# VH-VL binders against Non-structural maintenance of chromosomes element 1 (nse1), part 13

Target 1, 232 residues: Non-structural maintenance of chromosomes element 1 (nse1), of Schizosaccharomyces pombe (q53ek2)
Amino acid sequence: MEKERQDGLSDKHKFILQYIMCRTAGVDNEQVRELVQEQYGETATVEDVINELNNSLHNFDFKIKRVQDQLDGRLTLHFQNLSGDPVSQMATPYPPVQIELMRKIIEWIMKCDDYQYSLTTLQIQKLSRKEMGLAPSVIESHLHTFERDGWLRQREGIWTFTNHALAELDAYLHNEYESNLYECNACREIVIAGYVCDCGYCLHVYCCKHLAHVNCINCNTPWANATVIGRW

## First folded at step 21 (VH-VL; from j5 with heavy chain D62Y)

Design m4
Fold by ESMFold2, fold request of step 25:
Structure m4 (fold): chain C 232 residues (1-232), chain A 125 residues (1-125), chain B 110 residues (1-110)
Amino acid sequence: as target 1 above (232 residues)
Amino acid sequence: QVQLQQSGPRLVRPSQTLSLTCAISGDSVSSDSAAWSWIRQSPSRGLEWLGRTYYRHKWYNYYAVSVKSRITVNPDTSRNQFTLQLNSVTPEDTALYYCARGYQYGSGSYPFDYWGQGTLVTVSS
Amino acid sequence: QSALTQPASVSGSPGQSITISCTGTSSDVGAWNYVSWYQQHPDKAPKVLLYDVSNRPSGVSSRFSGSKSGNTASLTISGLQAEDQADYHCSSYTTSYTLVFGGGTKLTVL
């Protein structure tokens, strides 16, 4: 009775965990919801199953983090390692020069002018030559490796963090770049796509869809005049 | 599965401090997807949210205007609990007290998906 | 900041649709779309039916739906059933990110 309960619960949870772990760049929350319903029945919630997994994983310095896309609100689940240096863990398969480049790109994104939280290929090439002595063709190759591996994304040569990178770097960004980051006043997550009022009240693009007010709810300044964060 | 177990006195004298504890099993008081609230209910006032504590890289606390000068909601990570302290109680504070978990489904709201069993507290001399 | 206004009671016959209103101010219902609805049977804790105006948690019947216009949110129960007889509470976040409840509505199924 206890043996069957332990093994049955453990097998179903292991299946869900393996499904998430095998999808390095993250997995759609709705895909996992369907899987949970298949394994546990129609009334089972993905939220409870993930919570139970996290209670088990925490003692091993692992976690499944749920990330909301800052533009469209789509939820993804990401298996993450909580131990050690997150940049080194993120870039373990890379040679030392690529690890150093990733650290610099993180710094350059977080210290961007004009709330951009993104860099063009040319900006990265220029900064890399100045600070690291790297050739432009080498940078382009490294950037496409980071894109392939799910750490950076780009649109027309404008590069920024993926949701996977934000999940892995969450603690690192708070520890190393606290004075350079904005957090959403609704969901409390880091903002790289959103709006900030002069008073400092800040919302993701998606979280703004929940704002029914025409003015900033903190200072009553017209919200339409809020500064745009990110390039999206 | 998440369970909330309440404990604390059922009778408190006017002007004293009401102290209730909510023990959490199956989740952490510092969960990055949850917020922890105290809510009370009386026939004359209905449901009344009192306060919330939660952790997102730092602790956040919010309190209802009606009790803000008298209330503290404290997390205790070592015992995986959170407490209500309501100072200077009066008979108007007589109510059924609930602790509740709010869960973030992907927005900035925390709808209450798990509730404690409730503690009926009477404030009387 | 202020209690949300709900009708004290509502009634309907099995199979009908009923709507319960929840009226606040620009500092709560009108500030965010963070309006929730809870069902409470006698001697039980409330159970969430809807959050963020119209989102339904897993396991909640599709007969429950929600809407909001200005400072008023609405819960609609379609295909009324005997087990729907309960108290219904709305809640809203405020501009200061606190939370307020409505006074509650007793639904009687005739």
Scores: ipSAE 0.694, ipTM 0.853, lowest interface PAE 1.7, mean pLDDT 89
Fold by ESMFold2 at other seeds, fold request of step 25:
Structure m4 (fold): chain C 232 residues (1-232), chain A 125 residues (1-125), chain B 110 residues (1-110)
Amino acid sequence: as target 1 above (232 residues)
Amino acid sequence: QVQLQQSGPRLVRPSQTLSLTCAISGDSVSSDSAAWSWIRQSPSRGLEWLGRTYYRHKWYNYYAVSVKSRITVNPDTSRNQFTLQLNSVTPEDTALYYCARGYQYGSGSYPFDYWGQGTLVTVSS
Amino acid sequence: QSALTQPASVSGSPGQSITISCTGTSSDVGAWNYVSWYQQHPDKAPKVLLYDVSNRPSGVSSRFSGSKSGNTASLTISGLQAEDQADYHCSSYTTSYTLVFGGGTKLTVL
């Protein structure tokens, strides 16, 4: 027998990879699970296929990251470039002024008062005029572009990160905003929608679904008194 | 395909340190979706989880209360493996030892989806 | 000493439904919904059937279902088959994020 193993990916693995890569804002995990079962049979798992893809992708500084929605727990898969500055990678098609605005919006969200991790359109317009000299109509245009491209989302004029943005910015936020971060004690991911106890124990909204206690698991004070993180 | 290959002695004398190694292929010991545990099984005690190590922006370690003063679980990223060291063993530590990967399907639990082949360790004079 | 309590054995006939209980305390089963169930055939490593009380990994039959109330979790096997004869173990995370197993239940299919 030959002692060398085939080091490439199968045609079915390449098909799954291409499916995910073509959906740059992320792909619902259950859609990929159905596709995996169609290609490999009912006993095949999306987890194993993604793991095998990631083993190959690591050699090229790429990865498929699984992201759990902080509110409802829905899983999505995101193709990532692990090299370079993630803000510059996110904003490759944008002029330098839009890249600078994105960096400022990230800073303003991470440094919000009252655990809000979100900004109103008016707050963004006020801050951008003060710090960048940009007119309100220019800001509305740029925000629409960021929303269209899947970096920011809003409801009733309140803006925050999408799951896609959180996946891309994960390392950047940890490196640049360590003192402004909350991390979930259950899943260890950044919290922009959740709860924090006075003792510092922090959970995503969805991760609280797994808490069967009425009290904080760390200090045993009532969890109902925890401070809300985010506006959701 | 993820595989866990165990190695280490099968016979250890009382008061010595039991050392076992779990070599990982098809995944990384620093995977952001995995946690790495040692579990043992004996007829008198059933399954006993001993400890866990995993990486999420830093290393986390958790140990069962019953062995906390004697146990260390160490990752080795350069060799892509993790080890169990259990100090001051007694005959009560005789068991079938498994390493296992815990996989994060959801939020904060790591159910065990891949197991090593098992190592029956006897502690006797 | 704080192992989760399971019945030592349970039996049933093919086609029946069977339920295995797993009882802990407010510091484990009652603290998190991080309860898992494992099936173990002789001379094999355990295989996960359920995690987080009731979730099935891909490839696990829908005949296996789970529930929890207070400090007690339950595994139900519907439509019992000969291949279900095995040992069954529950596990739970604790308030200290450690993990404890139950004593195990031997299921005999008559």
Scores: ipSAE 0.689, ipTM 0.841, lowest interface PAE 1.5, mean pLDDT 89
Fold by ESMFold2 at other seeds, last read:
Structure m4 (fold): chain C 232 residues (1-232), chain A 125 residues (1-125), chain B 110 residues (1-110)
Amino acid sequence: as target 1 above (232 residues)
Amino acid sequence: QVQLQQSGPRLVRPSQTLSLTCAISGDSVSSDSAAWSWIRQSPSRGLEWLGRTYYRHKWYNYYAVSVKSRITVNPDTSRNQFTLQLNSVTPEDTALYYCARGYQYGSGSYPFDYWGQGTLVTVSS
Amino acid sequence: QSALTQPASVSGSPGQSITISCTGTSSDVGAWNYVSWYQQHPDKAPKVLLYDVSNRPSGVSSRFSGSKSGNTASLTISGLQAEDQADYHCSSYTTSYTLVFGGGTKLTVL
């Protein structure tokens, strides 16, 4: 079966795979859908092509992961290496101090107060000086490298994970930060932008748009009273 | 291409356990985009969803209220299959049984895009 | 015995539009927008037409459209064709994340 999948992989499937692989920070699902339709015709589905690619890729410990943006629901596709330590793979091109900083930023985001799952530049600078002895100018440089490489994003000096980072870190966050995680009760993915009811029922911002009820479906408390997760 | 192949008995006696197997090719039972269901169909009740299993960092199982006390849906990652066990069957359990893949298109729902060939199971003496 | 109510049958002539209703409760159709529609030809498994009320999977004709208001979802088939003759089933997730189907609607193309 595995041999037939390898033997049956078309040149068009390989083209789609290469398109996704070359876009390391992820690629818009709709762009890939258009490409699939250009290569195979309007009857072809991106979902089936990605599934067929993943069937071939699993033999090599790779996969294409689909990630849904927590705010607007935009889907992106990310090529992943399933072998090895995700943090070490993210940080492979970096010197040791920058790898240590990445591990610390992950910890600080996951353990930050008030459900924020994000840190200001000032917070990172203060924590880095306290725990690592790093100067603020060094931190600014490292943060903008992480932004350039697609691991962190910021708005007005508020830093958090990109969708690419969430995809790569998924297993790591579950293993190392299980007690600090919220997961969406609709789609089962990690929540860093969403809402949590007092009863613990949790939804992404986007997943909440599928809720037709005005109350929490678990405990029937008004959903308007849910605690906001993240800053957006 | 995803394909679901069902196997299991077509005749079961009352009070016994109905066991059906759904073998998956072209996908994994632990896929993070899929959920795996058993559905039955009869002239009197139409389509009836029985249960679902899927993997998201752990296994989730959901069962229809009508059969919850009697049903188990089990994944088997080593054989890439999932099974239905329905205990203590009666003639009312006579139906055409389907396994189905639910696919997550980007929401919390799993509409059924691939179905097994169907197995007509008769429960009688 | 289905949890969702559909008409037992509907009919229409080629070229017409037809609408099939699916009525549930606040614990299913009214709880989530996770309503799907399936087409089933004789002796075949169902085929998904719509999910999440109104979304069409790739390859499904734009003649199929959907809507929902309160506890009632609707499937509309425009430009009716002979091959549309089939059974149509709605489904909805419940507040407990289980799933229920409607009783089905037989569509006859005259």
Scores: ipSAE 0.700, ipTM 0.854, lowest interface PAE 1.6, mean pLDDT 89
Fold by ESMFold2, last read:
Structure m4 (fold): chain C 232 residues (1-232), chain A 125 residues (1-125), chain B 110 residues (1-110)
Amino acid sequence: as target 1 above (232 residues)
Amino acid sequence: QVQLQQSGPRLVRPSQTLSLTCAISGDSVSSDSAAWSWIRQSPSRGLEWLGRTYYRHKWYNYYAVSVKSRITVNPDTSRNQFTLQLNSVTPEDTALYYCARGYQYGSGSYPFDYWGQGTLVTVSS
Amino acid sequence: QSALTQPASVSGSPGQSITISCTGTSSDVGAWNYVSWYQQHPDKAPKVLLYDVSNRPSGVSSRFSGSKSGNTASLTISGLQAEDQADYHCSSYTTSYTLVFGGGTKLTVL
């Protein structure tokens, strides 16, 4: 933030930047589009304004990343710090045991069997007891903190990364878990909800809606035979 | 504001290499939301996409089948530009050449939202 | 020779609606819904109107709409205006993730 206050930007650009920064778990792209049109007129595009912000932010190792939801395609904007250890940036306010737990949960999600890229509360409790000696009630408390802060999401006790976490962890996951990750062949982003063909061709759930071909684009086998990635 | 400025020769001899440069301002050639293409236009063939380069955790390159054996599209991050090299040109390569930015609004397509000014290249002896 | 087939010309009166077709194969228009439409005025570079069949970039009028069925995509322009007189080009991604354009359609506003 100290770097941003060097005032390389117009008041309108600063307003848009502040709007995005204040919403640390991400902000709806369409809400920002409406603000851009209000501030700059109906011919202005959110894409151009974000690009101009990113040109200024790049010199300070910051970026606004656009993330597409892997299921429904909803776009959100996330302010990122590109410097340092992404896990440390993600978990800076936490005591050491919670940082260690977050790092282990990332590992467990990325290395889980059967393409699940998600863990139940019980799985996390069992793994954390075995690998960290933590009691189940302590784990439940930490998981709800991670959910509150927008790093993990759950449904019916099944935990995985939020879009905010995927944005922050992108470089970390590519560096540390390259052999465990799938990338969408359409949009080139990490897949934790999608499909993978036996030949390795992979698509997000949402990106697959753009596939008009009944067979895999790469190997021409039936796409209906593709393996599901994630639990959604 | 994104701007694409083209440079390069307007006259090239048959069998030589056509080289064009597209300088980018207001964006980065390594942008994670963009892809960079060369497109040409002639009365006989209309618009013809030639090739694309872009960066997503690694560089990706795609070339039109009609020119794949003769074409290279190269990014240059230090100069913030990308180039077209088309080898062994013939008079049929005479066209108006554009560079263009493709922008990833959604899934996996890169529609062209910014274009260079165009360079009319004639291939003749 | 264009990979995608468009009518050479189309005409309509101000206020009317017109539709321009773009027909390809199962290896392009029929492979992905990555079909785009471009408007090109004389001596200008093309301008994107639609992407992914029917999506409008910011600043493109809602008078432009798109659809696709099988190997044929369509651009519909409603409420024709004099400024709509231009060439219109479709494009599609192929199964090899290359790009092909249609031959173009000249729209005349009567």
Scores: ipSAE 0.687, ipTM 0.839, lowest interface PAE 1.4, mean pLDDT 89

